# Miniprotein binders against Glycine-N-acyltransferase-like protein 3 (Glyatl3), part 32

Target 1, 290 residues: Glycine-N-acyltransferase-like protein 3 (Glyatl3), of Mus musculus (Mouse) (e9q5l8)
Amino acid sequence: MLVLKCSTKLFILENMLKSHFPESLKVYGAVMNINRGNPFQKEVVLDSWPNFKVIITRREREAETDNLDHYTNAYAVFYKDIRAYQQLLEEHDVINWDQVFQIQGLQSELYAASKAVAKARLLDLDINLASFKAVHFSPVSSVPDHSFLTGPTPRLTYLSVSDADLLNRTWSRGGNQQCLRYLANLIACFPSVCVRDEKGNPVSWGITDQFATMCHGYTLPDHRRKGYSRLVALTLARKLQSRGFPSQGNVLDDNLASINLLKSVQAEFLPCRFHRLILTPAAFSRQAHL
Short names: E, the ipSAE of ESMFold2; O, the ipSAE of OpenDDE; V2, 0.75 times the mean of E and O plus 0.25 times the DockQ between their complexes.

## First folded at step 20 (miniprotein)

Design R8 (from R2 with V12I; at its last look DockQ between E and O 0.67; V2 from the best seeds 0.00; counts 0 for: pae O 1.8 > 1.5)
Fold by ESMFold2, look of step 20:
Structure R8 (fold): chain B 290 residues (1-290), chain A 80 residues (1-80)
Amino acid sequence: as target 1 above (290 residues)
Amino acid sequence: SEPVEVYVVLTIPDGRETEYIFEVSPEMSVREVLEFIAEFFGLDPSKFRLTFDGEPLPLDQPLSDLGIEPGAELRIERKE
């Protein structure tokens, strides 16, 4: 196991990860953010350099300050060899198993392999799998016009941290103090797009996360079907693309509105799925329920 | 001191114009406003200029010195 700290090697790694798209996208996003100020205090762990078989991004140990904050305490994984992934986790202290956390990746064996490692280590924990369609936005060659909107000229802004409470209450993964702090940090650190009404209230928005994933695209119910979701998605995608980020996202199979939106903007549905594991040690089970 | 709303007009590749409302501070220089809007839309600010009433705005002047009032229409245009 090695922790890759050399800035030169980290920039080389960023470029090397491009040859493994789409499967490396979450690790790639994390590495890009590490190389651009590292606002989420993350680090890269791998089995060997330069001929790695496994890459895992994780929080620096000193940054892990809340064992219940599985949103922030998330590991992104890419492997060329599933057995190398299992071996790395079994033989080394790569993962802090004494917290509630996530493992994320775009490869189909991630859940089974991670579960097998937990079993081999005799860990008593619950693993909750969610699986999503993975998407990548096509190049957005122009600023979106307002011709597809119904209503007045849109008021565009970024989100502010004061908006985090609204996002926490409207996000399907939200509604708790850990998520509130997490969303405030995402707004503070990463790109967002927000449409506001004339009183300054957010009515439609999108954010990006620590893995450069476009997430929590949402329009208030009373403001739907006006084209705001499309405006937000295209504007955010173009902003990310202009910075060299992959402009990628994830959508649940039953979220038909978001799937239809993504089709309408000709987003590419990737030939892989996004897998999110939430791992809860038995000691935390009654505290981790929301 | 209070933020003001301005309309920002951009030309898209098919020749049509699009328009959005942004809040800006009167103390912001033209450069800061251009950078803010360009960054928002993923544009390289060095390749664009802001104009008002058909005239390029001087980059190092605050909006408050240039007669730009609430509701003013600014254009972000590609430099030739």
Scores: ipSAE 0.554, ipTM 0.848, lowest interface PAE 1.5, mean pLDDT 89
Fold by OpenDDE base, look of step 20:
Structure R8 (fold): chain B 290 residues (1-290), chain A 80 residues (1-80)
Amino acid sequence: as target 1 above (290 residues)
Amino acid sequence: SEPVEVYVVLTIPDGRETEYIFEVSPEMSVREVLEFIAEFFGLDPSKFRLTFDGEPLPLDQPLSDLGIEPGAELRIERKE
């Protein structure tokens, strides 16, 4: 195990990961955020340098930790060799197996390999796998197009930490205190877009996470079909791109509304899928909210 | 101070004008506001300027010192 702390090497790594798109996108997003102030206190673990076969991004050990917060306790993985991934995962202190956590990646073998390691270590874990379509936005035009808007003049802002409660209540993965704290941190650390009504209340929004992924977008029911979701998606993508980030997202196969939205904005559906593993130690099975 | 709403008009290359409402802090410098707006539109702030009442706003002054009030119309335009 190698923890990469050198800023120069981290910058080099950022460039190296570009040659492994799209499978490296999650790790790439994390590394970019690490290299830009590291507001989410993450680090990079490798098997070797510079010719790594596997890379894992993780929360720093020194960071505040909630054992029940799999949102924050998130690892992104990219591997050139699946065996190298398994070997790294078997090493001591690479993964904190005593927490509820998640592993994310854009490679299909991630689940089987992770499960195999867990089994080999005789860990009593529940592993929940979710698979998504992965999407990427092509460069968004710098010219705003209002032709699709049917409502009043858009009031564009960023989200406030105070808005986290609303997001927590509306996000399908939310509804618990861990998520509330996580969302507050995302809003504080990373780009967001919000359309507000005349009273200043959020009516449509999008956020990005520690992997520079557009992880959540929502429009209130009463404000749908006005073009806000499209506006938010394009604006957020443009915002990411202006900072040099790729604009990436994930969507469930059965989320037809979001799929249609993504198609309407000409998002590219990637050949690889997004895989999210949530690992729950038996000790936390009764307390964890997924 | 509390954020204030400003109207931002962007003239696109074909000459059409688009308008958005942004919340900005009166304490923000023109530079900060420009960067904020430019980020939303994916523009290079170094290539643009903010104008108010047809006059370019100085980059290093806060909006509050320039008489920018709630509901003011600002224009973001490409530098000559």
Scores: ipSAE 0.296, ipTM 0.685, lowest interface PAE 1.8, mean pLDDT 92
ESMFold2 (binder alone), look of step 20: mean pLDDT 80; pTM 0.766

Design R9 (from R2 with V12L R78L; at its last look DockQ between E and O 0.76; V2 from the best seeds 0.00; counts 0 for: pae E 1.8 > 1.5)
Fold by ESMFold2, look of step 20:
Structure R9 (fold): chain B 290 residues (1-290), chain A 80 residues (1-80)
Amino acid sequence: as target 1 above (290 residues)
Amino acid sequence: SEPVEVYVVLTLPDGRETEYIFEVSPEMSVREVLEFIAEFFGLDPSKFRLTFDGEPLPLDQPLSDLGIEPGAELRIELKE
């Protein structure tokens, strides 16, 4: 087990991960953020260097201050060999199992392997799996034009931390204190795009998370079908691409509006799925939010 | 300081134009405004200039010194 702290090796790793797209995208996003100020206080764990077979990004122990915050306490995983993943977790103290937390990745064996490790460690925990289409934007070739927008000229801004309450109330995963703090931290640390009304209130937005994933794209009901979600998505994707970040995201199979939006902007649906595991020890099951 | 709203017309090489409203601080230099807007859209600011009424704005001057009033229309466009 290695905790890779050398900045030179971390930059080399960032480049090595590109040859493993799409499966490495979540780990790649985390590593990029680590190499650019490390605002989410994360670190990289792997089995060996330079010829690794598994990489896991995790929170630094000092940063784990809320054992119910499965939004922030999230592990991204990429493996070349699923057995190496299992061995790393079985033989070493890679994961803090004494919290509510998340494991995520773009490889289908992740759930079964993680469950097998929990069983081998005799852990009593619930594992909730969610599966999503994975997408990334092709290089954005145009600035979103105004001709499809209706009403007054859009007011473009970034989100501010004070907007986190609105995001918490409108996100399907939101509505709790951990999510509120998480969203505030995402806004403070990572790129966003927001359309505001004349009073300065957000009416459409998109954010990115600790894995450089585009998430929580939303338009208030009274402001829908005006082209705002398309404007926000394309602007955020272009912003990410210009800074060298991947412009990738996840979408539920039944979210037809988002799927149609992604098709209309010629986003690429990846040949893999995003898997999100939320792991809840029995002691925490009444307090956890999914 | 109190922000002002300006209209920003973005012109791309294919001739398409679109217009947006941004809030900027009057104390921001033209360079800072250009960098903010270009970077907001993921554009390389070194390839663009900011113009007002057809004239390139001096990069090191704050907007307040250039008579840029609320509602002014600024253009961000490729350098020749």
Scores: ipSAE 0.516, ipTM 0.833, lowest interface PAE 1.8, mean pLDDT 89
Fold by OpenDDE base, look of step 20:
Order: sequence, then C-alpha cells, then structure tokens
Structure R9 (fold): chain B 290 residues (1-290), chain A 80 residues (1-80)
Amino acid sequence: as target 1 above (290 residues)
Amino acid sequence: SEPVEVYVVLTLPDGRETEYIFEVSPEMSVREVLEFIAEFFGLDPSKFRLTFDGEPLPLDQPLSDLGIEPGAELRIELKE
C-alpha cells in the first residue's frame, strides 16, 4: 500500500487517469478535488507508483468520522487488474472495515471482488449493491442557452448550508442525520446551483459530491415543467467543465423522469455502469440507514 | 448593505436574450459582479462586459456609485 501525498505525483495521476476513461471517472473526480484544496480531506491509495494496477480514494483517517456515515465514508476504486484490487483490499489499513462505508466504481467486477475479500477475511457484514446508468455531458455551449425556460425569470443562487434540510428530505438517499451533515458538507465544499422563488425558498437545485459527480438534482413538484431541472443540470455541467472537471452523473434505470431529462440535454450514457456498494458491519446493522 | 436583486440579461450569439435574477451586494464592484455571474455560469469573465442603460460599466466602481438600484437590468455582453 502506498499513500500518494506528493502534489506533483497527484497532478501526474490526474493525467494518467484520463487515459482510462470512462472507468476511472469516479476516482478521477476525487483526485481532482484532492488536488484543488482537498476540501473533503481525501487521499489516494495505490498498490504501486507510477505503474499502479489499482487506485482507491478514501477519506483521510485523521478526518472526523462518523462510523454510521457511509455517505462520507466512501471509497472510489479503479483497477487495471481485478486481482490487484483484491490484493490491495486485503492489506491492512486500506479499508476501515469497522465502519459503515461505500465502495464506488464504474467496473462490474467490483462487487464480486469486494465480496470475496470480505468473505476471505471472515467479516460479518452486509453488502448492498446498487447499479446505475452512468452519464456524462458533452461539452456544453460556451454561452448559456436557456430559451427553453417557460416560467418566470429564474432567481439563481448557490445553495446555502441552511438548505441542507430540504435536500435531505427530498433526496431519495436522504432522510437521516448522517445524510444531513453530508449534504451540508457538500454544499460547503463543492459547486451547486439553486433556483429560488420570490420568497427566497429553493425550488430547484443541483449539487456535486466528493467525486465531482452531479449526485442530486431536484425540482419541487409545484415548480416542474418550467425547465428548471434542465437549467440546473446544464448550469452545473458547465461549471464543472469550466474548471476542467468532467460533468458526470448517475441515474437509476427506473427513474424515467431523470432519464428523459438527461436525454433532453443530450447527455451521453456511458457503456459502463456505476456500481455502489454499501457495506454495513453487523455491529451497526440496527443503526445504519441505507 | 443588504443584497439587492438585479436582472441579468445574457445575449446569445444569435441575438436571443435570456434573463436571470441574481442577488448582489451594492458594494460589489462591477468586476466582482461580472466575475460572480461568470463563475456561476462557468464563463470566462475576461470575455464579457457588464452594461447598464446601454453603457459599459467601469470595472472598479461599486454598483452603488453607479446608480444601480434593486431591479435594475444589467446586461452581460461579449467583448467585441
């Protein structure tokens, strides 16, 4: 196990990961954020340098941690060799197996390999797998064209940390205190877009996460069909792209509304799927919110 | 000073206009406002200028000194 701390090497790593798109996109997003102030206190773990076979991004161990917060305790993985991934995962101090956590990646073998390691280590934990369509936006127009808007002139702002409660209540993955804190941190650390009503209340929004992924977008029911969701998505995508980030997202297969939105903005559906593992040690099974 | 809402009009290359409302501080300089809006949309502020009543706004002056009031219409235009 190597923890890559050298800024020069981390910069080189960004360029190296580009050649492995799309499968490396999650790790790439994390590394980019690490290299840009590292507001989310993450680090890079490798099996070797410079010719790595596997890379894992993780929360720094020195960072404040909630053992129940799998949102924050999230690992992104990219591997050139699945066996190398398993070997790295078997090493001590790579993964904190004593927490509720996530493993994310864009490679299908991630689940089987992770499960095999857990079994080999005789760990008593539950693994919940979710698979998503992965998408990214083509380069957005240099000038915003939002002529599709049919509602009143949109009031545009960033999200405030105070808005985190609303997001927590509306996000399908939310509804608990860990998520509330996580969302507050995302708002504080990463780009967001918010459309507000005349009273200043959020009516449509989008956020990005520690992987530079557009992880949540929502429009309140009473404000739908005005083009806000499209506005938010395009604006957020352009913001990411202007900073050199890929504009990437994930969508469930059964989320037809979001799929249609993505199609309407000509998002590219990637050939690889997004895989999210939530690992819950038996000790936390009664307390964890999935 | 309390933030004020301004209408921001962006002209597209084909001449179409899109309008947005932004909240800005009257104490912000024109440069700061331009950078704020540009950053919001992921645009390069150096390629744009901010105009009011058809006139380019001086970059280093605060909005309050330029008679920009709540509800004012500001235009973001590509530099020629």
Scores: ipSAE 0.654, ipTM 0.878, lowest interface PAE 0.6, mean pLDDT 93
ESMFold2 (binder alone), look of step 20: mean pLDDT 83; pTM 0.780

## First folded at step 21 (miniprotein)

Design M1 (from R2 with V4I E73T; at its last fold request DockQ between E and O 0.66; V2 from the best seeds 0.72)
Fold by ESMFold2, fold request of step 23:
Structure M1 (fold): chain B 290 residues (1-290), chain A 80 residues (1-80)
Amino acid sequence: as target 1 above (290 residues)
Amino acid sequence: SEPIEVYVVLTVPDGRETEYIFEVSPEMSVREVLEFIAEFFGLDPSKFRLTFDGEPLPLDQPLSDLGIEPGATLRIERKE
């Protein structure tokens, strides 16, 4: 295994990953953030350089301070050869298996291969799979106008760290201290867009995660059907595009409201799916929040 | 000094205008306000200017020295 630390090689890798879209998008987003201050303290692992068959991004070991924080301690994976992925994980200490963590990727064999590795290593853990539509925003060429909005002139801000509690309470997988800390870090480190009411309270928002994924889009129930979700999504997408980031997102098949929003802004539904694995060792099963 | 709300008007490519409310500090320079708003929308601030009542604002002066009060309308306009 090779841990790629050279900034010149990491820049080269960032450009090489573009030729493997869409499947490389999660790794690409992580590498972009690594090359731009590395706020989530991540590193890149390869099987070989420059002719790699597998790329994995992971947290630096010294940054892993909470074995229950699978939101932050997440791996992004891209492979050209599934057997090389399995071999890399079986033969080396690429993954810290002594924690609750995630594996994320855009390739369909990811779950079966990761499960096979855990079995081959005789690990006692559970793997929870979620599968999502993967999307990419078309270029947003102009500042969004508010002709589609109803109601007063929107108040636009970034989110602040103090808003993390609201995001934690409104997210279906939130409501715990690990998630609160994770959301606060996302807000502190990455782009966001927020619509606020006249009292300064957030009423609609969207953020970006450690993989440059547009996520956590939400509008409070009392403020829906005013066009805020569309304004937030387009503004965030343009902001990301202006910095050269892919404006990528993931949506569950049954989230019809979000799917309809994405169609209305002519987002591209990619010919692959997003796969999120949450891996819980038996030792942590009573403590973990999935 | 307490932050103030200002209206910010921008032109979209088809010539229509759009308007949003932003919170700014009166001690921010015009340059800092322009950079903040332009960055928020992914615009290159070097290609734009801020105007008030049709007049370009001097980049190195704070809003407080220019009589910009709460509820003022500022425009971000492309330089030609």
Scores: ipSAE 0.686, ipTM 0.894, lowest interface PAE 0.9, mean pLDDT 91
Fold by OpenDDE base, fold request of step 23:
Structure M1 (fold): chain B 290 residues (1-290), chain A 80 residues (1-80)
Amino acid sequence: as target 1 above (290 residues)
Amino acid sequence: SEPIEVYVVLTVPDGRETEYIFEVSPEMSVREVLEFIAEFFGLDPSKFRLTFDGEPLPLDQPLSDLGIEPGATLRIERKE
């Protein structure tokens, strides 16, 4: 394996990944964040340079880790050759198999290949696979039209780290301490948007993750049907775009509300699906939160 | 000092106006405020200006020096 630390090479890599859209988008988002201050302390692992066949982004080994925090312990993968991915994954010190972690990517073979490696290594792991629709927003340079809004004048802000608890309680994938810390880090590191009420309480919000993905958006029940969710999505997308990032998101097939929202804002559904593996070592089976 | 709320009016392509509330620090320069707001809208701040009471605000002065008080209405306008 190679850990790519050279800033020049990392910039070159960022450009190289553009030619592999949409399948490389998750890794691309991570690399962009790495190249822009690396607030989430990630690094890039390759099989070779410059003619790589596989790229894995991971949390730096020197970074503080919680073995139960699969949100933070998330790897993004892009491969030109699935066998090259398996080969890299089989190498020592590429993946920390002694933690609860995620493998994410936009390629369908990711699950089978990862499972095969785990089996070959005789690892006692539970692998949970979730597949999502992947979406992205086309960049728009014109002044946004938010005429769909109803109700009072929206108060637009960033999220505060102090808001993480509310997010943790409302996010379907949250509700634990690991997620709370993760969300706090996301808010601190990456773009967010929040609509607040007159008292300053969050009523609608969106966040981005370490892969530059709009990973969570929510509007409180009492504040729905005012257009806030659409406003949040559009605003967050534009914020990403203004910084040169692609605006990408994921949605479960059964999340009709979010799908309809995405359609309403003319998000493009990508031909590839987002795949998320959560790998849980047997030792953590009772403690892990999925 | 504590952040203040300002109303921001944006003119959409069809000429209609939309209004937003933003929290900004009075110590922020007009440039910083413009950049802050522009990011929410995905606008190039170099192509826009902030106006107050119909007058362009100087970019390098803090809001506090320009008499911008809580509840003031600012307009984002495209430069000529």
Scores: ipSAE 0.792, ipTM 0.934, lowest interface PAE 0.5, mean pLDDT 95
ESMFold2, look of step 21: ipSAE 0.583; ipTM 0.860
ESMFold2 (binder alone), look of step 21: mean pLDDT 85; pTM 0.817
OpenDDE base, look of step 21: ipSAE 0.762; ipTM 0.924
ESMFold2, look of step 22: ipSAE 0.587; ipTM 0.859
ESMFold2 (binder alone), look of step 22: mean pLDDT 85; pTM 0.816
OpenDDE base, look of step 22: ipSAE 0.720; ipTM 0.900
ESMFold2, fold request of step 23: ipSAE 0.654, 0.595; ipTM 0.884, 0.861
ESMFold2 (binder alone), fold request of step 23: mean pLDDT 85, 85, 86; pTM 0.818, 0.814, 0.826
OpenDDE base, fold request of step 23: ipSAE 0.433, 0.789; ipTM 0.805, 0.933

Design M2 (from R2 with E2T P3E V4I; at its last look DockQ between E and O 0.71; V2 from the best seeds 0.00; counts 0 for: pae E 1.9 > 1.5)
Fold by ESMFold2, look of step 21:
Structure M2 (fold): chain B 290 residues (1-290), chain A 80 residues (1-80)
Amino acid sequence: as target 1 above (290 residues)
Amino acid sequence: STEIEVYVVLTVPDGRETEYIFEVSPEMSVREVLEFIAEFFGLDPSKFRLTFDGEPLPLDQPLSDLGIEPGAELRIERKE
């Protein structure tokens, strides 16, 4: 196994990953962030260089300070050969299995292969799989206009860290201290777009995560059907595209409102699905139950 | 209060105009305001200018010295 630290090789890798879209998108986003200040203190693990069959991005071990923070402690995976992925995980200490953590990627064998590795290592883990449609915005050549809005002229801002509490209370995965800190870090490190009311309170927003994924697009219930979600999504996509980032996201099959929004802006539904595994050692599951 | 609301009009590539409200400090230079708005929209600030009442604003002067009051309408336009 190799931990790729050379900045020249990391920039070469960033360009090589483009040849493997869409499946490499999550790893690509992480590598782009590593090459641009590395605000999430991540590193790249490979089986070989330059002819790799597996790429995994992970937190640097020194940065892992909360064993319950599966939001931050997340591994993005891309493989050309599923056996190489399994072998890398079986033969090396790539993953810190002594925490609650996430494995994610855009390839369908990820769940079965990761489960098989956990079994082979005799690990007692609870694995929660979520599967999503994967989405990519078409190039946005114009700034979104407000002609589709029904209310007053929008007050556009970005989020501040002080807004993290509201995001934590409104996110379906939120409502806990790990998520609060995670959201505060996303706001501090990565692009966001926010619409505020006349009193300065956030009413609609979108953020990006450590994998450059557009996530937590939300509009407060009393402010819906004013076009804010569309304005936020298109503005954030343009901001990402202007910096050379993929403007990509995930949507659950049953989130019909978000699917309809994405169709209305002619977003591209990719020919692959997003897979998110949350892995919980049995000791932590018993503690979480308390 | 140290911040004022200004309207910012942006001309999209098809010639239509869009309008947004931003909070800025009147002590900010025109350069700082231009860079803030351009960064927000992913625009190259070297390719754009800010105008008020049809006149380009001098980059190194604060808004307060240029008669920019709360509710003022600024335009961000391509230089060519």
Scores: ipSAE 0.492, ipTM 0.822, lowest interface PAE 1.9, mean pLDDT 89
Fold by OpenDDE base, look of step 21:
Structure M2 (fold): chain B 290 residues (1-290), chain A 80 residues (1-80)
Amino acid sequence: as target 1 above (290 residues)
Amino acid sequence: STEIEVYVVLTVPDGRETEYIFEVSPEMSVREVLEFIAEFFGLDPSKFRLTFDGEPLPLDQPLSDLGIEPGAELRIERKE
């Protein structure tokens, strides 16, 4: 195990990961955020340098942690060799197996390999796998063209941390305190877009996560079909791109509304899928909200 | 000072206009407002200017000194 702390090496790593798109995108996003102030207190773990076979991004050990917060306790993985990943995962102090956490990646073997390691270590934990379509936005126009908007002139803001409660209540993955704190942190750390009504209430929004992924977008039911979702998506994508980030997202296969939205903005559906593992130790099975 | 809403009109290359509402402080300089809007849309502020009533706004003056009131229409235009 190597924890890469050298800023120069981290920038080199950022460039190296580009040659491994799209499978490295999650790790790439995390590394980019690490290299740009590291507001989410992440670090990079490798098997070797410079010729790494596996890279894992994780929350720093020094960072505040909640053992029930798999949102924050999230690892992104990219591997050139699946066996190298397993070997790294078997090392002590790479993964904190004593908390609820998630492993993310864009490679299909991630689940089987992770499960095998867990089994080999005789860990009593539940692994929930979700698979998504992964998308990437092509470079958006240099000038926003939102002529598709209908209805009143949109009020545009960033999200406030105070808006996290609304997000937590409306996000399908939310509804708990861990998620609330996580969302507040995302809003504080990373780009967001919000459309507000005349009273200042959020009616449509999008956020990015610690992996520079557009992880959540939502428009209130009463405000749909006005083009807000498209506005939010394009604005957020452009914002990411202007900062040199790829604009990437994930969507469930059955989320037809979002898929149609993504198609409407000519998002590219990647050949690889996004895989998210949520690992819950038996000790937390009663308390964990997934 | 209390934040005010301004209408920001962005013109696309084909001449179409899109309007947005932003909340800004009257104490913000034109530069700060431009940078704010530009950053929001992922634009390079150096390539744009803000105009009011068809006239370019001076960058280093606060909106309050320029008679920008709530509901004012500002235009963000690409520099020629």
Scores: ipSAE 0.770, ipTM 0.921, lowest interface PAE 0.5, mean pLDDT 94
ESMFold2 (binder alone), look of step 21: mean pLDDT 86; pTM 0.832

